# VH-VL binders against q0atu2, part 148

Target 1, 119 residues: q0atu2
Amino acid sequence: MLDKKARIRTSREYRNVFEKGKRLSGRFLIIYYVENALDNNRFGFITNKKIGMAVIRNRIKRQLRAIVREYQGQVKNKHDIVLVARAGIGKSSFEGMEKDYIAIMKKAGLFARNANKID

## First folded at step 6 (VH-VL)

Design p65 (framework fv_ivicentamab_arm2)
Fold by ESMFold2-Fast, scan of step 6:
Structure p65 (fold): chain C 119 residues (1-119), chain A 119 residues (1-119), chain B 110 residues (1-110)
Amino acid sequence: as target 1 above (119 residues)
Amino acid sequence: EVQLVESGGGLVQPGGSLRLSCAASGFTFSSYDMNWVRQAPGKGLEWVSIIGTAGDTDYASWAKGRFTISRDNSKNTLYLQMNSLRAEDTAVYYCARGEYWDSTLFDYWGQGTLVTVSS
Amino acid sequence: AYDMTQSPSTLSASVGDRVTITCQASQSISSYLAWYQQKPGKAPKLLIHDASSLESGVPSRFKGSGSGTEFTLTISSLQPDDFATYYCQQGYSYSDPSLTFGGGTKVEIK
């Protein structure tokens, strides 16, 4: 769902992020991230078999891409970022994944804090 | 007005079990991650467990296998089932709400309930 | 593991004093540090998040600063209501390693 230039596409590019990047864990997500030499951010998405069957994994991947796209303007430039879905994400709501993404990105220093809250 | 009220604390023998409850009011309980944090007499704060909006859970390493966090959104109530209790578990147990965007921030706390493990 | 070390463990101060409390993380936690205030027999209250952002309703005399491994809480002009124990807390990780609090700093009347 993201523009192709904003996507990590090759196994070699994913491997580079895993080998050279920093790692942060949230409740549903792990991110690996590293500065790149480009003028834009690139995102990768990994949903492994432990999450569930292909239909579930594809739904999660689509929802994560939608979340990343929604908040792309808040992300600091020049980073390659890989999102890895953890066990349990299949039980999460869209809102739950969104909250986890925002929290992790803020902790990584990659995302500005959102001021709005729901009581 | 946000309120959290713990109950269920008391004196228990080593090896015994106890279940704590936390009654929440003044906010949409189902939209928030909830935590238990404890404090031994005269000591500092120690995080115990979290339960997310999807029912996903996580625990301090020493709590795994002995403590179980759960929630009932229809009753606006958080629970902590504590088994195989030890003298070292003696503490005031606080119910704490995770902030909407960052569940590692505890924006509201109950007044706590004392658990004493003694023979 | 993110060990959080606070200093001093206890300090004595008078109303009107400038009080400084330090919190050191064993590894970088970026700016994901919170400060809590706890009065005797009461639950903690969140004062500051993201190292320097005041919670709503917290007096401006409270100031947080720092990033990485070194953090400071400053009370510019201590008031009677400020005699309490203060805790820092890393919010960088809660699953591996788990959330950790500093050992606390008790601010007592001199």
Scores: ipSAE 0.009, ipTM 0.628, lowest interface PAE 9.9, mean pLDDT 86

Design p66 (framework fv_ivicentamab_arm2)
Fold by ESMFold2-Fast, scan of step 6:
Structure p66 (fold): chain C 119 residues (1-119), chain A 119 residues (1-119), chain B 110 residues (1-110)
Amino acid sequence: as target 1 above (119 residues)
Amino acid sequence: EVQLVESGGGLVQPGGSLRLSCAASGFTFSSYDMNWVRQAPGKGLEWVSIIGTAGDTDYASWAKGRFTISRDNSKNTLYLQMNSLRAEDTAVYYCARGEYWDSTLFDYWGQGTLVTVSS
Amino acid sequence: AYDMTQSPSTLSASVGDRVTITCQASQSISSYLAWYQQKPGKAPKLLIHDASSLESGVPSRFKGSGSGTEFTLTISSLQPDDFATYYCQQGYSYSDWSLTFGGGTKVEIK
């Protein structure tokens, strides 16, 4: 559901975010984030085996993409952001994941305070 | 070298209050989830509370309403405020760091501070 | 919160013995189990994570196994440094952040 340009695709690009980025942990999510030179945001998603079987991991990944898509307009431009799902996320509700995403993005200063307002 | 040093333990009467501190050094404190774990004399380990990097908190069911975990990243210090203390709260209280990728794992522990609740 | 039960609570052994400690979860925790070693008067030390993965610096005589509800920690040839209390801990119940330890197994000299 995210535009092709808005996706982190290569192992090298993921490694760059991990090595140079900042890290913040929420209840169900960890984000790694770094400013990029591309004039657009890119998102990556990591769901490891600790979360559960492939069907659970795929559901979580799909739900996280939907959440990111919904709040895309609130995110400050020019960032590469990787979302890493914590093991317990498989027991979370959609609402729980959504609340955690909003909280951690605000904590990181990545949500624009007045996205729809002029100076 | 990672170091965690607890302080603030001591003798307190039933119904009293006490605040524990844990001074952290040798790592980027703000990037790690932090925990309190206790151990009654001659008994096993019991998880008390966690505080995440986003400031989210959770508690053992018996600790809810009486204990409050907090952190001050500018001082690299973790706290546990304990109220309405009971004889069964007598224990060594350990400060423990959650591992970077999996904060349910306690990779470093302090030496502990003894809390004795007695009249 | 998932209950974790360890057996035996106390075990007497001699240097060179093979020692096995068992940990049972009240419900499946997949492989989200850690083992800790605690020596008298000291803080615990993380020994094994994810049921079977040894922490850096932990001797190869320590082996973790199991999944679901039954787990074991085996010390293939007990050394003097291994007389300690061992605790298992589940990391599966993250949504409520309720973490539980087993009751511990004290490995003492025979």
Scores: ipSAE 0.008, ipTM 0.567, lowest interface PAE 12.2, mean pLDDT 85

Design p67 (framework fv_ivicentamab_arm2)
Fold by ESMFold2-Fast, scan of step 6:
Structure p67 (fold): chain C 119 residues (1-119), chain A 119 residues (1-119), chain B 110 residues (1-110)
Amino acid sequence: as target 1 above (119 residues)
Amino acid sequence: EVQLVESGGGLVQPGGSLRLSCAASGFTFSSYDMNWVRQAPGKGLEWVSIIGTAGDTDYASWAKGRFTISRDNSKNTLYLQMNSLRAEDTAVYYCARGEYWDSTLFDYWGQGTLVTVSS
Amino acid sequence: AYDMTQSPSTLSASVGDRVTITCQASQSISSYLAWYQQKPGKAPKLLIHDASSLESGVPSRFKGSGSGTEFTLTISSLQPDDFATYYCQQGYSYSDVSYTFGGGTKVEIK
């Protein structure tokens, strides 16, 4: 679980990331990201109804939070980052989502290019 | 050692069908995204299709509707079903592995199999 | 659409020469560019990833550089084994992989 200070909570904050941020698409994920004026990173998660029923959406969101938490130490400081799950994510494995997250974060310049998961 | 061995190429009439296979060994096949890349005689490299670890697929726009990529993890084999073949599809077809953390990098390639579409 | 343009299409050189090949992306791809070497009748071989990182076993005379939209492959002292066709490839987007290879640069004997 991410600490509450590391979460994007309000509609206004989400809107700011969407309107002013950069966008990158991966296989299962889209990220929107923008530098913030805080001393920490904040993450938001969106799982639309197109993904499936609430139980599937909640599972995906929980798994994405676990992945983000695992790698939060590798993320460049002072960013607001929103992860949007694409419709096809329901077919992915946990490993597949993890690999896509790492790849897209590296491409965004938010991770080291050779970052791997922590042993 | 990593090995990829293509088979199934040959001469086929315009409008015909052909199925290519790629036998993989020396790595955990199920953990890698797999690709088909082709090269017409004397021409450059052209990406055809990708299949991810969860069976998710993407295709070059010209391949959609005619070509189908699939995999059988129990047999460590990648397939490309090609339908409605045209003279322009004449090429050497390579099986290529996507690198673990960045599947857009083709770190290992097979020797290729020649497909000739001719009357 | 990420068009990749290589120049020159063909380059004639002698052993010992410094050879420079350029690759231009139609849009910024950060540093996510790879270089491949292909010898006649053989499959391509990955040489360089992330614009400048050499693959294991690739000689140090090969150097990649660049970021954004302009990239360069340099061979500092051309060897007989280096006469081949070289391709750049963008690795920035999964969805645009179908347009990711440059047209190739053939390095041939002068």
Scores: ipSAE 0.007, ipTM 0.658, lowest interface PAE 8.3, mean pLDDT 86
Fold by OpenDDE, second read of step 7:
Structure p67 (fold): chain C 119 residues (1-119), chain A 119 residues (1-119), chain B 110 residues (1-110)
Amino acid sequence: as target 1 above (119 residues)
Amino acid sequence: EVQLVESGGGLVQPGGSLRLSCAASGFTFSSYDMNWVRQAPGKGLEWVSIIGTAGDTDYASWAKGRFTISRDNSKNTLYLQMNSLRAEDTAVYYCARGEYWDSTLFDYWGQGTLVTVSS
Amino acid sequence: AYDMTQSPSTLSASVGDRVTITCQASQSISSYLAWYQQKPGKAPKLLIHDASSLESGVPSRFKGSGSGTEFTLTISSLQPDDFATYYCQQGYSYSDVSYTFGGGTKVEIK
């Protein structure tokens, strides 16, 4: 799991990302990202009722966390990144979700140049 | 400070009904999934039901049809309507807040309210 | 179905002892496992989430480890305040048939 220090946890932190960050939209995800003053990245996750029932939302959260964790070491440091799940994500496969994450992160230029798990 | 206070427990005859309440304070109630968990005397914990932020509900298989979870966000209150009560429903009933990171975990619990089903 | 099995059901120990509680899942739950502490007449208290992450205020003598189907809670040096019943809980999925919580482990004074 993501370490606590790698999590966006407060409303203030989320607001900072939304207000100062950049926004990119993928098929299943919207990301907001901004540089932070830390030595590590922090991730936040937002799901809403459009995603589906609690069970579905929980699944999506788990899947997104797994994806983020898998590629965490390849993301440029010193960023706060919020992932917002889009309505269609509830019907997506894990692989589709992963592909969308990779695509949007690449588009954002958030992967390090030496990243080796992003094909 | 997060607080959850259950009420409505008491003695009821088999086949009877009872409605439990859980008053929440110290947090944005509407932003959290809420759960009921029960514990029979001297026994373990048993998940009963969840209600999501969108009002979506889910139940343990044994609870379906007899128990109904609901919430009133304007009153910061969680409810559990229990019908057709049986002796085996005798337990302390806790309301538990779903952790915002993973709503299947419960980060805050009320003190519980005792429900005794006996003739 | 995600059955959670704890062992032992009861554990007698003394202050200062190293205590280990095991939780086994019937199928993989990744790291979505929580540990709770419950004292008599009190509500459960969340100690650890995500298998190994301590909640705020939880003493460092508590350690959670494991992933997949095998998990452990270790108390490195048992303190008087630690005598209680501990429960694991899978946070991977709601279960229609299986229990979400383990059966519990009562840690009592030897």
Scores: ipSAE 0.035, ipTM 0.730, lowest interface PAE 3.0, mean pLDDT 89

Design p68 (framework fv_ivicentamab_arm2)
Fold by ESMFold2-Fast, scan of step 6:
Structure p68 (fold): chain C 119 residues (1-119), chain A 119 residues (1-119), chain B 110 residues (1-110)
Amino acid sequence: as target 1 above (119 residues)
Amino acid sequence: EVQLVESGGGLVQPGGSLRLSCAASGFTFSSYDMNWVRQAPGKGLEWVSIIGTAGDTDYASWAKGRFTISRDNSKNTLYLQMNSLRAEDTAVYYCARGEYWDSTLFDYWGQGTLVTVSS
Amino acid sequence: AYDMTQSPSTLSASVGDRVTITCQASQSISSYLAWYQQKPGKAPKLLIHDASSLESGVPSRFKGSGSGTEFTLTISSLQPDDFATYYCQQGYSYSDVSFTFGGGTKVEIK
């Protein structure tokens, strides 16, 4: 479960991730991520008004939180990660969002070890 | 200090109309989803309507067509226009703020305003 | 629709008692459940979100647990300020009666 200690809640904390973190884009998601000095991971979720009505944005946030919670044990520890929903995510399936999340987290090296492409 | 103050309640006859207001202060009103929740005397809580930051709206199925939620960000005020009122609409109506990162949570509530529909 | 069934509807307790309130969802809502406290004549107050996470300023004697369809709110040692009505609320599905509340549990003085 994503309890309070695993959530990014303040504007200052979000700003830190945006300013100092790396950014990777998937089909429906953008992630911003940075190592933290805590003993746990923290996640933030942003669904902007371009996604659609409040009911759609809140459904997307709940689905993303459920996906993150399911895979939280596979995420490399001590990271602040913000998920930003891209326009069009409201018409994706739950499975589509889950697939995109897994792909982008692997690309970031947060699920699997990064491989040096020249080795 | 976050404050939500409802007004506009009162006695109205069946078939009549009322407009409720909620004056917000102590936070950036335009950045929050806002809700109306009601409670009939001696009964439980019942969600009525939500309005998002872009002005997008949703309603309980029984409220559609009779109730209209709106907001005026320049006045930091939330409204609920209630038409074709019935005896079963008798309730205390609460203005409630959706939490910044998770608008399915109601983190601040006003004191409520009583609407009595009776002859 | 996600029906929320809360039990008991009323319980009588004394200061110092351990109190347990149950909330059952008709379908899985994962951990997307909140608990609210409402004192007579007052607005509800958010106590717990995400099934088990205490809101800031809420005493540690309040504990939420559960996931899926079965949830509980426990008050380990009831205090005078805890006599109130408690409501669970699902945040998983949000259309129709979208923020479905349980029927409430009134904790009253024995």
Scores: ipSAE 0.007, ipTM 0.576, lowest interface PAE 12.2, mean pLDDT 84
Fold by OpenDDE, second read of step 7:
Structure p68 (fold): chain C 119 residues (1-119), chain A 119 residues (1-119), chain B 110 residues (1-110)
Amino acid sequence: as target 1 above (119 residues)
Amino acid sequence: EVQLVESGGGLVQPGGSLRLSCAASGFTFSSYDMNWVRQAPGKGLEWVSIIGTAGDTDYASWAKGRFTISRDNSKNTLYLQMNSLRAEDTAVYYCARGEYWDSTLFDYWGQGTLVTVSS
Amino acid sequence: AYDMTQSPSTLSASVGDRVTITCQASQSISSYLAWYQQKPGKAPKLLIHDASSLESGVPSRFKGSGSGTEFTLTISSLQPDDFATYYCQQGYSYSDVSFTFGGGTKVEIK
């Protein structure tokens, strides 16, 4: 699990990201991102019922958290980032999700220049 | 008040078929995963099948090929088609509403309908 | 597959007793465990979700604890209404869609 400090937890925090942030769509993910006034990044995760049954949605969340955790040290600081899972993600592999995450984060320019784990 | 009422149980011969129904009320049926869970006489609980809000389905390994779960949201009804019934399928069959927080569980159950497979 | 081993299968106790039921998972399920109570001829009732969160209306004498592979349900002071069969259930199912229950624990009057 991500550290509590690294998680978007409140509706107000989510709303702030959606209202003030930028939006970028990938194949399986949509990200909303905005600078925050903190010294750390915070991540939020949203899955809707179009993805499938709860067990699938939960699995997707867990997988996305794992991906975010793996690359969190390479993301530019002071950002709130919300990942919204698209309907097609339910049929994707973990590797596919990871590739999409990396691609979309690159497009967003959210990775640090010295990021090491990015192909 | 959430209510689930199973019906369709009865006596059937081995190799026979039976279709169970579960009438739901008191909640937005289409917004929830629905499950079938069975319990053989004097035995424990055994998950049978789930159908998600997107219509996606899954089954216990032993149920695949013989059982089919479906739903009609316009009628707020859940179904379980059971084919090639065996003596070991004798059980009370419960419909259970699926709930997710970070996990998948069953927060509301019907009173069950008895299926007896016997020659 | 997530196998759930519940113990004991049967437990005899008296009113006022402290009762402990254990559930062991074959592999880590984090805190994704639920506890159910079932009385004879009745449907199961959800008591606890996410290992330790009590459902609305459940008496405080019920306590769920644990994480990973070891979980416990404790009834601090057994009441007449508590004589029933209890089941744990894993709701993790990370890779496979499978919701496995423990074998159950029948709490009966001594």
Scores: ipSAE 0.454, ipTM 0.839, lowest interface PAE 1.0, mean pLDDT 92

Design p69 (framework fv_ivicentamab_arm2)
Fold by ESMFold2-Fast, scan of step 6:
Structure p69 (fold): chain C 119 residues (1-119), chain A 119 residues (1-119), chain B 110 residues (1-110)
Amino acid sequence: as target 1 above (119 residues)
Amino acid sequence: EVQLVESGGGLVQPGGSLRLSCAASGFTFSSYDMNWVRQAPGKGLEWVSIIGTAGDTDYASWAKGRFTISRDNSKNTLYLQMNSLRAEDTAVYYCARGEYWDSTLFDYWGQGTLVTVSS
Amino acid sequence: AYDMTQSPSTLSASVGDRVTITCQASQSISSYLAWYQQKPGKAPKLLIHDASSLESGVPSRFKGSGSGTEFTLTISSLQPDDFATYYCQQGYSYSDVSWTFGGGTKVEIK
């Protein structure tokens, strides 16, 4: 699980990323990302009702956190990144979410070309 | 200071109905998934229902069709409408907040309200 | 279905003892397991999430471990404040919903 200092915690912090950040869309994910003034990366996660039931949304949020944690070492330092799940994510596999995350992060220039899982 | 206060419990006859309320304070109620969890006297914990921030709901299999969870964000209040009550529904009913990032984790609980179903 | 089996149902212990509680899931739940503490007449309190991560303010004598289907909660040096009932809970369920708790383990004074 992600360390608490690596999480975006308040609605105001989320709003800052949305207002000042860049946006990039994948198949199942949208990321909003902006460089921060901290010495570490922070991540936020958003799932909405169009994805499905609360249990499905909570499962997805936990799976996304696991994916982010797995690839933490590949992410360019000093960024606030918010992952927004798209409606279709509820039908995706864990592998599908992971593949989309890697692709979108590489396209954003936030990820190494040959990123590998940490295990 | 996060506070959850349940009310509405009491004695009801088999086949009867009862509505529980949970008054929330000390946090932005509309930003959290909310749960009901029950505990029969001297027994273990049993999850009943969840309502998400978007009003989406889910229920334990034994509660489907009999119980309805709802929320009023303008009043910071969570509800549980219980119909067709049975003796085995006798329990303390707890209002529980889902943790912001993972609402399957119950980070704050109310004191509980006792529901007794007896003839 | 994700049945959670917790053992033992009760254990008697003295202050300073090392106690271990086991929780078994009927199917793999990865690391999506939490532990709660409940004192008599009180609501439960979240102690540990994601099998091994301590909640803020929880003493370091509490340790969670395990993954898949077998999990343990260990209290390395039992204190008077630790006499309580402990519950595990899986949060893995998705399409067939129920966040199931174990039956509980009551840690009582010898």
Scores: ipSAE 0.007, ipTM 0.570, lowest interface PAE 12.7, mean pLDDT 85

Design p7 (framework fv_ivicentamab_arm2)
Fold by ESMFold2-Fast, scan of step 6:
Structure p7 (fold): chain C 119 residues (1-119), chain A 119 residues (1-119), chain B 110 residues (1-110)
Amino acid sequence: as target 1 above (119 residues)
Amino acid sequence: EVQLVESGGGLVQPGGSLRLSCAASGFTFSSYDMNWVRQAPGKGLEWVSIIGDAGDTDYASWAKGRFTISRDNSKNTLYLQMNSLRAEDTAVYYCARGEYWDSTLFDYWGQGTLVTVSS
Amino acid sequence: AYDMTQSPSTLSASVGDRVTITCQASQSISSYLAWYQQKPGKAPKLLIHDASSLESGVPSRFKGSGSGTEFTLTISSLQPDDFATYYCQQGYSYSDVSLTFGGGTKVEIK
């Protein structure tokens, strides 16, 4: 699981990413991202009602958190990144979400050369 | 510090109604999914209901139509309205906070309030 | 349906013993399993999430393992504070299921 310091926690922090950040859409995910002034990356996750009931949305948040943690060593440092689940994500496999995440992060230029996957 | 304090439990006749409250403090209540979990005397834990940060609700199948979960973010209070009570509803009812990233995990619990349904 | 079966329902142990509790899911839940500890007269406390990740402040003698349908909780050297009932819980639900706890395992003094 992600350390608490790697999580976006306040409404102000989410608004900052949405207002000042760049946006990129994948098949199941949208990311908003902006450089921060910290020594680490921070992640936020948004799942809306169209995905399904609260338990299903929270399972998806867990799966996204696990994917983010697995690839955290490949992400360029000093970014705030918010992942927004699209309505169709509930029909995707875990592997499908993982592939979409990797694709959008590479397209955004957020994966560092020689970064390591966390086993 | 995070605190959850349940109230409203007591003795009620079969077919009666009761409303439980859970007063929350020490965290931004409106940002968290909240749950009710019950435990019959000498028995195991049984999930009752969840209410999301956006007000969406889900219930255990046996609770549908009889129990209603709600929240008042201005008062930092969670509620459970219980109608058509049966002897098998006798239990300690716990208020439990869903963890921010994964609300299927119950990271803080209240002390519980006893509901006894008996003639 | 996601039924969670714990074994044993009760075990007697002495301080210093190694204790192992098992939890079986009726269908694969990947690694979406949590363990809770409940002391007599108290509310449950979250010990482990994602099958093997210890919560902050939980002693290192507690260890979770497993994936899919078979999970274990091990206490490597039982302490007086560990006499309690332990519950597993699945957090991997489809749109037609609710959250499910195991039946519990009571660890009592021998």
Scores: ipSAE 0.008, ipTM 0.593, lowest interface PAE 10.8, mean pLDDT 84
Fold by OpenDDE, second read of step 7:
Structure p7 (fold): chain C 119 residues (1-119), chain A 119 residues (1-119), chain B 110 residues (1-110)
Amino acid sequence: as target 1 above (119 residues)
Amino acid sequence: EVQLVESGGGLVQPGGSLRLSCAASGFTFSSYDMNWVRQAPGKGLEWVSIIGDAGDTDYASWAKGRFTISRDNSKNTLYLQMNSLRAEDTAVYYCARGEYWDSTLFDYWGQGTLVTVSS
Amino acid sequence: AYDMTQSPSTLSASVGDRVTITCQASQSISSYLAWYQQKPGKAPKLLIHDASSLESGVPSRFKGSGSGTEFTLTISSLQPDDFATYYCQQGYSYSDVSLTFGGGTKVEIK
C-alpha cells in the first residue's frame, strides 16, 4: 500500500498538478505530472461516475494503487502524478490497465533509466 | 477542522418516514464520498449507504428501496431519506466521510443523531 | 460476501497490560482493513487504516498487523484512555452484504 507520503490528498495539491503539470492520455488513463519540491513522488487518483458505481470506482482505485505501488520504485523522483481514469477503464482487465499505465509512463519519460520491470 | 453534524433524528412510528441531514464543514465537501453508518443501541456498527463525489449511490442490501442517500454540494449537506421505518431501524445514525485516498473507510464521523422507531 | 469475525467480544484487562484483538475475514481483503475506537456515547474514531498505518495523533502503543484474512490490533501497554470498544472494518468491497464491520471488542477494566 502507498503510504500517506506518497499520496496527493488535498484539492490544492491536485489543482497544482492540473494547472502546472503536463498531460498525457492513454487508452484507459490520463496522467497529469509535474515536478515537486519533495524527495518523494506523490500519486493521486481521479474517478467519476462515468466509470460506474461506487463499488466499481473503488475497485478501479484499488487496482490503480496496486499498479502504482508495483512500479513505484522505478519512477523518477520528485514528481506529483495524478491518474485520471477514463470511462472505458471499468471494463478493462487489470493487465490492460497495467499495460496502459506502463505505456503512458514510458511516453512521459517518468521511468528511471535503470527501470527493469517495464519491458 | 473537519466537522460533521447530523440532525433530523427523533421519534417516529412504524411505517413512518424521516429525513436526516448532515452538515459538513472544514473540507471540500464535493470532493469526498459520504456515507451513513448506523448503530442500534448496544450493538455494532452497520454501513447503510454511500454517495460518491460524482453523485452515484450504493446501499446495503437491507436498505435498498427504503433508504435514499443524496447530497447538496452547494449547501455542504448530506441527506438520508428513510421510509417505511421499522423498529429494527432504531439506531444512532452517523454521517461519515470516506477517506479521500480510499473511500472504503471512514476517516471522520459526526456525533450521530438518534432515530427511534416505536409505536 | 466478506464476513468479518472479531474476537474476543469482551476483554477484561488492567492498565499496563498487553491487549490483542483479532479480526478474521471470510475471504482475502488484502490489506484493506481499518480499526476504529469507540467510547460510550461517542462516534467511532479511525485508528488504523490499510491494516497497519496509524492515523495522525494515534499513540504508538497501537499496532495493526496482518493481511489477507487474518488481522490483529495490539495495544502494547493499555492506558486508562484505551478502555473502549474497538471495531475492524473491511474496506475491500461493497459486496452485496455491504461494507462489513466486525462485531466489536469491548475492552473493559479488570
Scores: ipSAE 0.173, ipTM 0.772, lowest interface PAE 1.9, mean pLDDT 90

